# VH-VL binders against Soluble guanylate cyclase 89Da (Gyc89Da): the designs that were tried, part 13

Target 1, 197 residues: Soluble guanylate cyclase 89Da (Gyc89Da), of Drosophila melanogaster (Fruit fly) (q9veu6r1to197)
Amino acid sequence: MYGMLYESVQHYVQEEYGVDIWRKVCHIIDCKHNSFKTHQIYPDKLMPDIAEALSACTGESFDFCMNFFGRCFVRFFSNFGYDKMIRSTGRYFCDFLQSIDNIHLIMRFTYPKMKSPSMQLTNMDDNGAVILYRSSRTGMSKYLIGQMTEVAREFYGLEIKAYVIESQNDISGGTAGPIKLTDGPLTVIVKYRLDFD
Below, E stands for the ipSAE of ESMFold2; O stands for the ipSAE of OpenDDE; V2 stands for 0.75 times the mean of E and O plus 0.25 times the DockQ between their complexes.

## First folded at step 4 (VH-VL)

Design pc12 (framework fv_gimsilumab)
Fold by ESMFold2-Fast, scan of step 4:
Structure pc12 (fold): chain C 197 residues (1-197), chain A 119 residues (1-119), chain B 107 residues (1-107)
Amino acid sequence: as target 1 above (197 residues)
Amino acid sequence: EVQLVESGGGLVQPGGSLRLSCAASGFTFSSYWMHWLRQVPGKGPVWVSRIYSDGSSTTYADSVRGRFTISRDNANNTLFLQMNSLRADDTALYFCARGKYSYGWFDYWGQGTPVTVSS
Amino acid sequence: EIVLTQSPVTLSVSPGERVTLSCRASQSVSKNLAWYQQKLGQGPRLLIYGASTRATDIPARFSGSGSETEFTLTISSLQSEDFAVYYCQQYDNWPYTFGQGTKLEIK
């Protein structure tokens, strides 16, 4: 993953938990990174490693930490001027959900080695939406929940309840039944429900 | 419909042990964080412990760390709390509760099982 | 740890009345505040989370408001089944903490 993702984690972990906690996290992780470079590629395993270390230091769960990191990314991302791109997708949160793959395409002009997940808005009703997620990365399902929750809150003034209803090939938290789509054995597939409260 | 039923409470002497159980039904137990909370009559609830959906991560309140062990049996939809080295101040009504990932509120609770550490 | 203080401690009311309960946090909890109802011999029942979002199957007469350190739970027209103890809970910082409760009793 690009260093920008890890920069967002470092910044907000230090802000919420303090410098001493971040120092302990850095000591635990294999890489012992003092800082991250925005355009450098880091191992994908580093993100869940940081979550495990932060969980051990704070008493928060792994899933809570991954969700927090997703929220951190959106807050950090908006500071880079990408807020206008998100707002341009449409007036409503569902317009954003329909445009996520296009946002990833635009970002590849600046981050050409970005490995983006695929998002599909499969169902929408008066009370919410269902999203189908496909990725080659394991363990990121709760990070996505954090991102969606923060986008809804920051850009649309909407409080949502997001949760996993099905997953296949993901190593993170348990879910209600496997997805039976033919996408290959190494593709992580997650079905999310987003309740609009 | 979601149901949580606690059992295993009782009267025990200081320094003794008890194992509490919580039988879950009406939902996919393996998809949820599970928690133990306790309450002294006339006071608010106090969080005790939580366990991740697959059992791989556990967290404890400082007052019980090293004495209590939370565990779960996803095949039989059961949550456990092993309580060792019990003290008079562990006396309370013990509740199991369901939590969804990344959220800190408890959407369903049991009726509680009473634990009295004394004689 | 964040301390939650509820007021009043006890409130005597009649059915049909509008009731407002308060919860004050010792530090900002943003909107990460939940409300529960507890009846004698029962576990707590979730009413509100996110300061203002009603939980599943909770009647419209229950509403929540507030942010940061000051929160309120309002029951617009009290029904006979609403006599209970009400607790607020913060989930902004670990450990999660609850208020001491407000008891609603029949006048």
Scores: ipSAE 0.000, ipTM 0.446, lowest interface PAE 15.7, mean pLDDT 81

Design pc13 (framework fv_gimsilumab)
Fold by ESMFold2-Fast, scan of step 4:
Structure pc13 (fold): chain C 197 residues (1-197), chain A 121 residues (1-121), chain B 107 residues (1-107)
Amino acid sequence: as target 1 above (197 residues)
Amino acid sequence: EVQLVESGGGLVQPGGSLRLSCAASGFTFSKYWMHWLRQVPGKGPVWVSRIYSDGSSTTYADSVRGRFTISRDNANNTLFLQMNSLRADDTALYFCARVGHYSSGWFFDYWGQGTPVTVSS
Amino acid sequence: EIVLTQSPVTLSVSPGERVTLSCRASQSVSSNLAWYQQKLGQGPRLLIYGASTRATDIPARFSGSGSETEFTLTISSLQSEDFAVYYCQQYNNWPYTFGQGTKLEIK
C-alpha cells in the first residue's frame, strides 16, 4: 500500500492516542521508518500489523482499529485536494457510492500501482444502501466501513451505520481458513448495509 | 496518595452553562489521560469525554459532542469540562477519572467523589 | 455499542458468605473487562482489570474470571465493608460501556 495510507495512520494515531502510544506501536512492529513517503510502496501486511499493535496498546479491538484507520485516510487525503473530487460526484452520498470506481481510476493517475477494490451499489432507498465489495486483500472490511462512515460525515453531513451482512473469503483478524478452490490469492467478497440517519 | 477532587456543579436551567473543575494531586498529572464520566443515581456510569496528556487530543460521547469541551491545565494540575446548552438529561453526578499511563486498556484506576449537576426542567 | 448485563440486580447476603456476581456482554470483549465497587456517596473503586488481574491494594478475597462474553466477580468471604454496588466495564470497543450494577445489601 502507498505511504500516504500509513502517513494518515501515523498522524491520527498520534493525535488520538498520543506520541507515546505511536512509539510503542512502532517498537512492537519493529518499524524502522521515522516517517512514510507518500508515493513509496510499503508491505500490505503493515496495515494489519499496526492495527494489532495499536489494539494491544489501547485495548481497542482489531476491528475498531481498522475502522479508525479508514476514517483517518479520508480525513488525511482532503489535505491533498481529493475532497474536491469527491464533492464533484454529486449532491448526495449515493452519488458518491455510484462513483467510487471512477474515483479510483482518477487516483491511479497519481498512484499508478494502487490496488483498488471494486464497489457495486446493489440497492438504494431513502433510508440506506447495500454495496458489494470485491478485493484481493483480506481483513480490510472494517477499514472500508471507516472510509464510508467518514466520507458520509465529512462531505455529506450524514451519520451512517455500516455493517457486514454477508462475506466470502474475508479473513478478518488474520485467521487463515482453508483455501477450497485454488492455492492462489482469494477474491474477498463482502456485502455491506449502510443505514442513513 | 492519588486524589481527584471535582467542583463546579450546581443547579442550572435548561440552555444554561456550567464549568466543572477537577483538582489532581499525588501523581504527575501531565503524564496521564484524563476522563469525565457521569452517573445518574441508581444507574451505571456513562463515559463523557477524554483528553490526552498534553491536551492535543480530545474525544466526546455522541450525546455531548458540540456542547461540551474538555480541557486541562498541566501547570496547575487541573482538568476542566465546559458544559453549554445543558439539557434535563445532562442531570447527573460528574466524575473525573484517570487511566493508567502505561496501561494496555481504558479502565479507570482512580476516580473523584463527584460533583452534582442538576438541570431543571 | 456493547451492552453489559449484570445479574443479579440485587443480592441480600450475610458476612462470611461466598458471593458470585455475573456480567454478560452482548458481543465478545476478549478479556478487556474491569470491575468496580461503589459505596454510597463515593466514586467507583477499581477492583479488577483484564478480567482477572487484581488492582493495587485490593484484598485477595476479590477475584475475577471469564472471557469473551461471560464474566464473574467472586468475593470468597464477604466482609461488612463489601456491601456496595458493583459494576463491570468493557474496554474492548469504543464507546466504553458499563453494566447496570449489582447491589449487595445486608440480609
Scores: ipSAE 0.000, ipTM 0.438, lowest interface PAE 18.0, mean pLDDT 81

Design pc14 (from g11 with heavy chain N52W S57K R100T S102H S103G W105F, light chain N92D; framework fv_gimsilumab)
Fold by ESMFold2-Fast, scan of step 4:
Structure pc14 (fold): chain C 197 residues (1-197), chain A 120 residues (1-120), chain B 107 residues (1-107)
Amino acid sequence: as target 1 above (197 residues)
Amino acid sequence: EVQLVESGGGLVQPGGSLRLSCAASGFTFSSYWMHWLRQVPGKGPVWVSRIWSDGSKTTYADSVRGRFTISRDNANNTLFLQMNSLRADDTALYFCARGTYHGSFYFDYWGQGTPVTVSS
Amino acid sequence: EIVLTQSPVTLSVSPGERVTLSCRASQSVSSNLAWYQQKLGQGPRLLIYGASTRATDIPARFSGSGSETEFTLTISSLQSEDFAVYYCQQYDNWPYTFGQGTKLEIK
């Protein structure tokens, strides 16, 4: 993943939990990175490793930490001017959901090595939406829920409840054991329900 | 052009309080993280506090935590620093400064500073 | 906390001379280093960020170089308005810290 994602994690962990907790996290994972460069590529495994270490240091669950990281990315990302792009998709949250794949296409001009997941709005009613997610990465379900929750809150003033209703080949969302991120032969398919307030 | 103007400094006794203000103009204030820094004559600047663009999160240097409160009024383009339980070592020139919206935290514009003297 | 050490503490120079100021970090800050100029009675002015990128409206005689732990600010031909104190700042790790400064004085 691009260093911008890890910059957001370091920044908000230090803000919420303090510098000493961040140092302990780095020690636990044997991290040799003193800082992250926005446009440099870092291992995908680093994200769940940070979440596991932060969980150990704070007593928060792994899922909580991944969700927190997803929310932090949206806050941090708005600093790069992408808030205008998100608002330009339309005035409603469902307009944004319909435009996610186009947003990923535009972002690849700045981040050409980005591995874009596919996201498709499959159902929509007055009370919510269902999105279908496809990726080669496992363990990212709570991170994505964090991102969706923060976009809805920050840009649309909407509180949502997001949850996995179905998953295939994904290890988050009910599977016990360590989280693995892979770019192998697995195709991860996740259906999310987003209930609107 | 970008302009930051601090006010509210003065002379107070130890244990007293002051409220500093920073009037911003020439940019979209609500899009930027804002900071307070202070400087003792002959020394380098020392970071004091920051506030997110929407005001939802604040961070403080250890030396002022629990005594100082940073806040902002985006409708009126104003940044504030409420200083309570002031100590002699809080004596300094206080600057407001603009952070960068690209996620880097260097300060591209600073005010002229407002002096705070804490003495008996 | 990352400590930044600047050298020399004071430098006496004449207009027209080339000056080089040093900033050394106690641990790597990558390229996340900025330089500021502060004149008497004024707030600091951003000169350089990202170790080598000149800020808006900064004259070409100012240049920055370096990475990791060793950085330099160079003024290629000193002008009378350049007599000031210069500070480096790292923004690699919170808390963001400044050096103690280098003072440029008239010889």
Scores: ipSAE 0.000, ipTM 0.451, lowest interface PAE 17.0, mean pLDDT 81

Design pc15 (from g11 with heavy chain N52H S57F R100S Y101K S102Y S104T, light chain N32Y; framework fv_gimsilumab)
Fold by ESMFold2-Fast, scan of step 4:
Structure pc15 (fold): chain C 197 residues (1-197), chain A 120 residues (1-120), chain B 107 residues (1-107)
Amino acid sequence: as target 1 above (197 residues)
Amino acid sequence: EVQLVESGGGLVQPGGSLRLSCAASGFTFSSYWMHWLRQVPGKGPVWVSRIHSDGSFTTYADSVRGRFTISRDNANNTLFLQMNSLRADDTALYFCARGSKYSTWYFDYWGQGTPVTVSS
Amino acid sequence: EIVLTQSPVTLSVSPGERVTLSCRASQSVSSYLAWYQQKLGQGPRLLIYGASTRATDIPARFSGSGSETEFTLTISSLQSEDFAVYYCQQYNNWPYTFGQGTKLEIK
């Protein structure tokens, strides 16, 4: 994953929990980085490792930490001017959901090594939407829910309730054991329900 | 649409107490971090305190820690700053401000400020 | 604590002119820099965040640039309502700090 994702995590962990907690997290995971470089590639396993370490230091669940990281990434990303890109997709949250793959395509001009998930809006009704997610990475479900929730709130003024309704080949979150991330073919399939308030 | 209106400022003697209020409207108050900042005329703003959207986390500038208490009433869209053991150097115009989005990093809306003067 | 130094302290300028204001940080703040406009008797108004992103409803004549330790705010074709004090603020390191301000005065 690009260092930009880890920059957002470091920034918000330090802001929310303080520099000392971040130092403890780094010690637990044996992280030797004083800072992350936006365009440098770091191991994918680092993201769940940080979540497990933060969970151990704070008492928050692993799933809470991953969700928090997803929310923070969206906010961090808007500071780089991508808020205009998101708003340009249309007036409604579902316009954004239909355009996620196009956003990933544009992002690849700046981040050519990005391995983006596939997102498909499968149905919509007056009360919400269903999203089909495909990825080569396991364990990122709560991070994605955090991202969707924050986009809806920040750009569309919507409070949504997002949850998994079907999952294949994905790992449920948790602090009990290691999380394995795969870089092979897209094999993780998750259906999310997004309820709109 | 978004409005923040401060009140409660005034003149108080050193060692005294004062409670500031900020009435918020035009947005989902319970979804945002809220802040107090202060400004001496002719100088830039200085951050004082912040509170998480649900009230669970608070932080303070070193100069006010232990003397000021930030709180919020999400049911009535109101932010508070209880100021105790006031000093002459607490004299300033006090602003409430909305933190951008979920957490604190910049302030997208501010009130007009309420003046606090601490003098004998 | 990161110190932000703004220059010039005061700038006298006429409507229609292009104006550039500078903000220098004592250490790198990456792109986590915001600009505010403050008029007499009013609270600050957010103009720019992320060094170069215009806030909602801010006119196109305002633009920001820079990274690391050197940042600029540019106002093309200055309007009469733009005479105010301008502050930069970094949000890379807690606690967040503001510059001392640049005052734009009518010439």
Scores: ipSAE 0.005, ipTM 0.441, lowest interface PAE 15.6, mean pLDDT 81

Design pc16 (from g11 with heavy chain N52Y S56T G99A R100Y Y101S S102K S103G S104L, light chain N92D N93Y; framework fv_gimsilumab; at its last look DockQ between E and O 0.65; V2 from the best seeds 0.00; counts 0 for: pae E 9.4 > 2)
Fold by ESMFold2-Fast, scan of step 4:
Structure pc16 (fold): chain C 197 residues (1-197), chain A 120 residues (1-120), chain B 107 residues (1-107)
Amino acid sequence: as target 1 above (197 residues)
Amino acid sequence: EVQLVESGGGLVQPGGSLRLSCAASGFTFSSYWMHWLRQVPGKGPVWVSRIYSDGTSTTYADSVRGRFTISRDNANNTLFLQMNSLRADDTALYFCARAYSKGLWYFDYWGQGTPVTVSS
Amino acid sequence: EIVLTQSPVTLSVSPGERVTLSCRASQSVSSNLAWYQQKLGQGPRLLIYGASTRATDIPARFSGSGSETEFTLTISSLQSEDFAVYYCQQYDYWPYTFGQGTKLEIK
């Protein structure tokens, strides 16, 4: 993943837990990077490694840490100029959900090596939405929930409850039932319910 | 002056329940992570549970998970520990304590403790 | 879990004496080690954190040193109010654990 994602994690871990906890996390994962460069590619496993190390330092669950990192990403990029892009998708949170692939296309001009997940809004009613998520990365379910929750809160003033309904090939925790799509065995598939307040 | 005052301890039968309270004063309670610890006479303290400043995150020692629930009332500066399915080995003096910072769990203030005895 | 072993278990001393208490960790805890004083009928009182930083309002006679697995609490000139049990605690790796304690008693 791009260094920007890891910059957001470092920034908010230091802000929330302090610099000594961040140093401890870096020591546990044997991270030799004093800082992350926004446009440099880092191993995908680094994100769950950081979550596991932060969990070990704080007693928070892995899922909680991944959720927190998702929120961190939204807070970080909204401070640095991407908030206007999100607002431009429409007045309602569901407009954003329908436009995520377009946002990824626009961001790819700046981050051409970005591997974006696929998101499909499958159901929508007055009380919420159902999203089908596909990715090559495992363990990212709670990260996505963090991102969605923070976008809803920051940009739409909407408090949502997000949770996994079904998952296939994902190691993340949550409510799991079978998803039997024709996608390959290495494709992570997760179905989320978003309840609107 | 920071003060933490525990109450709610007592004698209870195995399988019974108790609700402990901790009244906090002298600081902005809603800004701090709060913890419960317990201590058997002659032994060191053992950490039991932690709650985030806004109540959004809780964690528990393996020995009490599923039986104990930590909660807080920031409007009334009170921390709670609901203890269910009590066992003989839950017998201890229970302390509430304030963490010095969010991510560093050393405890700058403790209460006097409230005794919990689970009869055999 | 990280085990902290304190020594001695009990130390009999006179006022004015210099006392040294030890805490050994089963694995490295860096400098993430705190010391507490506990008197009969009271909760623990924080003395030292970060292995060597004195907490607020703690007298200068208390000092901490060490890193990794070997830590020491020193009281340079023991006062009558210092007779108590002393505990070390690591906060390097969850779950955060305490030592078994060292009891200071009067000769």
Scores: ipSAE 0.007, ipTM 0.563, lowest interface PAE 9.2, mean pLDDT 83
Fold by OpenDDE, look of step 5:
Structure pc16 (fold): chain C 197 residues (1-197), chain A 120 residues (1-120), chain B 107 residues (1-107)
Amino acid sequence: as target 1 above (197 residues)
Amino acid sequence: EVQLVESGGGLVQPGGSLRLSCAASGFTFSSYWMHWLRQVPGKGPVWVSRIYSDGTSTTYADSVRGRFTISRDNANNTLFLQMNSLRADDTALYFCARAYSKGLWYFDYWGQGTPVTVSS
Amino acid sequence: EIVLTQSPVTLSVSPGERVTLSCRASQSVSSNLAWYQQKLGQGPRLLIYGASTRATDIPARFSGSGSETEFTLTISSLQSEDFAVYYCQQYDYWPYTFGQGTKLEIK
């Protein structure tokens, strides 16, 4: 994954938990990176490793940490002008959900090696929506929940509840337990329910 | 001035329930992690539960997990601890405490405590 | 979890005396150690954090020292209001833990 994701994690781990916690996390995982380069590719496994280390340091669950990292990304990407991109998708949260794949397509111009997932809005009702997630990566289910939750809150003023209702080929079922990020030959399919007004 | 005031303690039978409250004032309550700790007379404090500033995450000691629920009302600057299935070994003075943020996780302010006694 | 052992358990002293309290950690906690004072009928009050930094409004007679596994709280000249129980707490590793306390009582 691109360094941008890791930059966001470092930034907000330091902000929320302090520099010393980040240093401890880096020490635990033997991370030699003092800083992450935005456009550099780093191993996918680094993300769950950081989550595990952070969990050990703070007492937060692994899933909480992964969710937190998703939120970190959304909070951070405005520094790169992507907030404008999100806002351009439409007035409503559902417009964003329908435009996620397009956003990723646009981002590929800047990040050619990006392995973006497919996000499909499969159902909408008065109380929310169902999203179908497809990816070659495993272990990102909680990360995505954090992203969607934070986008809803920051850009649309919505407090949503997001949860996995179905998962295929994801590690730990993609619904609970430790998450191991890896590039797998199988397509991971995760169905999310999003509750919002 | 930062103030934390606990209430809701009392005598309860084993298996009973209590709900503790902590009224906070003198600071931006919604910006801080809040904790419950308990102390048996003659012993040091023991951490019980923690809640994130916005209430999105909660953590519990193994001894109380599944029985206690921490929550907060940021609009009213109040911290809660719902205690169910109480045991004799839950008997203690219960404190709410504010944790310093930004990675300095010591408790800079404590309440006076509210006593909880579980006895048949 | 990290075990903090304080010594002595009880110390009888007179006003004006120099007091030294010890806190030993079962493993290194770096400098992530805090000291608290607790008077009868009150909640703990933060005295020292980071092993050696006085908290806000703490008298200069209180000082902390040490690192890794050995820590000391010193009261240079004991005042009448200093009779209380003192606790150390580590926040280097979760879960954070407290010592059993040292009681300062009047001789």
Scores: ipSAE 0.014, ipTM 0.613, lowest interface PAE 6.9, mean pLDDT 89
Fold by ESMFold2, look of step 5:
Structure pc16 (fold): chain C 197 residues (1-197), chain A 120 residues (1-120), chain B 107 residues (1-107)
Amino acid sequence: as target 1 above (197 residues)
Amino acid sequence: EVQLVESGGGLVQPGGSLRLSCAASGFTFSSYWMHWLRQVPGKGPVWVSRIYSDGTSTTYADSVRGRFTISRDNANNTLFLQMNSLRADDTALYFCARAYSKGLWYFDYWGQGTPVTVSS
Amino acid sequence: EIVLTQSPVTLSVSPGERVTLSCRASQSVSSNLAWYQQKLGQGPRLLIYGASTRATDIPARFSGSGSETEFTLTISSLQSEDFAVYYCQQYDYWPYTFGQGTKLEIK
């Protein structure tokens, strides 16, 4: 993953938990980085490793920490201009949901080695929507729920509840678990229900 | 000066419910993480629950998870603990406490405590 | 969880004496150790944090020392208001834990 994801984690862990907690996390995972470089690639496993260490230091669950990291990235958007991109998709959260794959395409001009998921709005009704997620990564469910929840709240004033209704080739039980790239052409497929009420 | 005042304790039968309140004054309540702790006479305090300054995250000791709910009202500077399915071993003096900063540091201000007795 | 063991459990002393209270952790807590004073009928009062830093408005007669697993609280000249129960608390790893307390009594 690109360093900007880890920059967001470091920034908001320090803001929410303090510098001493961040130092403990870095000690636990044996991380020597003073800062992350926005355009550098870091191992995918670093994200869940940070989540496990933060969980140990704070008593929050692993799943909560991964959700929090998803929220951290959304809060960090202003440093990268993505807040303007999200607002330009339209007035309503479903406008954003329809635009996610196009947003990822635009991001690849700046981050050409990005391995972005596909997130397609497949159904909507009076009370919510269904998103079909396809990716080469397992274990991202709570992180993505955190991202979607924070976008809805911060940009659309909408409280949502997101949960997994079906999955293929992902970690059983619907948890964020260890993140890894799948070998070969297999696609991780997850259906999310988003309740808007 | 910083003040924390607990209330809502009392005598309750096993299986009953009780709601504790903590009124805060003398500081910007919405900037601080808040905690509940409890203490059996003759023993050290035991941590019970925590809530973030903005209320977005809560954490519980395993002994109370699923039975107790911490919440806050930042507009009225009040912390709450809803206690359901009470047991005899929940009998204690309950304190609210302020965390010094965001993070898992130490508690710089405590209330006087409100007693909870679960018996009969 | 990290167990904190305080010694002695009870200490009988006279005003004016120097006292030293001990706290031992079951594993290293670095310097993430706090001390509290609790008088009867009151909530705990923070004395020391970071093993050795006095909290706001705490008299200079209170001092803390130690690191890793062994910590001490020293009261250099005991005053009548200092008779209370003293607790140590670690904040290095979740969950928070406290020692069982040391009671300072008038001899």
Scores: ipSAE 0.007, ipTM 0.571, lowest interface PAE 9.4, mean pLDDT 83
ESMFold2 (binder alone), look of step 5: mean pLDDT 93; pTM 0.936

Design pc17 (from g11 with heavy chain S53D S56E Y101F S102D S104D, light chain N92D; framework fv_gimsilumab)
Fold by ESMFold2-Fast, scan of step 4:
Structure pc17 (fold): chain C 197 residues (1-197), chain A 120 residues (1-120), chain B 107 residues (1-107)
Amino acid sequence: as target 1 above (197 residues)
Amino acid sequence: EVQLVESGGGLVQPGGSLRLSCAASGFTFSSYWMHWLRQVPGKGPVWVSRINDDGESTTYADSVRGRFTISRDNANNTLFLQMNSLRADDTALYFCARGRFDSDWYFDYWGQGTPVTVSS
Amino acid sequence: EIVLTQSPVTLSVSPGERVTLSCRASQSVSSNLAWYQQKLGQGPRLLIYGASTRATDIPARFSGSGSETEFTLTISSLQSEDFAVYYCQQYDNWPYTFGQGTKLEIK
């Protein structure tokens, strides 16, 4: 993953928990990067490794930390002028959901080595939506929930409840232990329900 | 003023265990990150492990992960390295070193080292 | 892992001479580089950190320079107590890595 994602995590972990906690996290995961460079590629496993370390330092669950990181990315992204791209999808949250794949395509112009997940709005009713997620990465389920929740809240003033209704090949499915990324030939498929209440 | 004195090294057979100690004096031990490094004669030092000031955060080199455990006793100003499942390539002079007060990235004081030999 | 290569491996010099030691990194380490002096039977002594900042109580004859991948330690007028092995160390990226050392010998 690009260093932009890790910059967002570092920035908001330091704001919420302080620089000492961030320092402890870096030492637990054997990461001595003094700063992340926006356009440099870092290992994908670094994201869940940071979540495990932060969980150990704070007492928060791994799932809470991954969700927090997803929210942090949206806050960071919004403050960098990329918020206009989200606003350009339409006036309603469902317009954003229909345009997620186009957003990923546009981001590849600036970040050409980005591995983007595929996301498809499969169902929509008056009370919510169902999205289908496909990726070569495992362990990112709660990170995505954090991103969707923050987009809805920040850009559309909408409070949503997001949860997994089924998954295939995702090692994060229902375990309390450490989650590791796998870039093998598997495709992770996750179906999410987003309730708009 | 600052002194670090290692002890506990010796000769041990492959698969054996040793516990190294480092007695610190001349500074507020509980305020500093501490490290273990090792050195084979004629080669440069190799970083092994680190522990933060309160002992809750530890990090290990890939080659020793799962076999070595770093710990500290701030009440008695002592740093420890518990070494299990020792291998021939763990043979080295082991140093404890103090990280900077505001940074653990480089080492401002080192001990004299304690020799560890793993041989049949 | 970042590999640090020091040159020369051994340097024979006389007291009073200016000596220059080099350290090259396999990838950029910015200015996150330290230099150490090690004498027989002793642990290393920190000389320089941040590529160019002298540590406490280190004589002014020691100076460091460089950035990114090319670094130099200079001793402006070598004293008899300066014969030792010198190591560079990067702290830009984990794991912490040291060079193989440069040995200063009496000519």
Scores: ipSAE 0.000, ipTM 0.415, lowest interface PAE 21.7, mean pLDDT 79

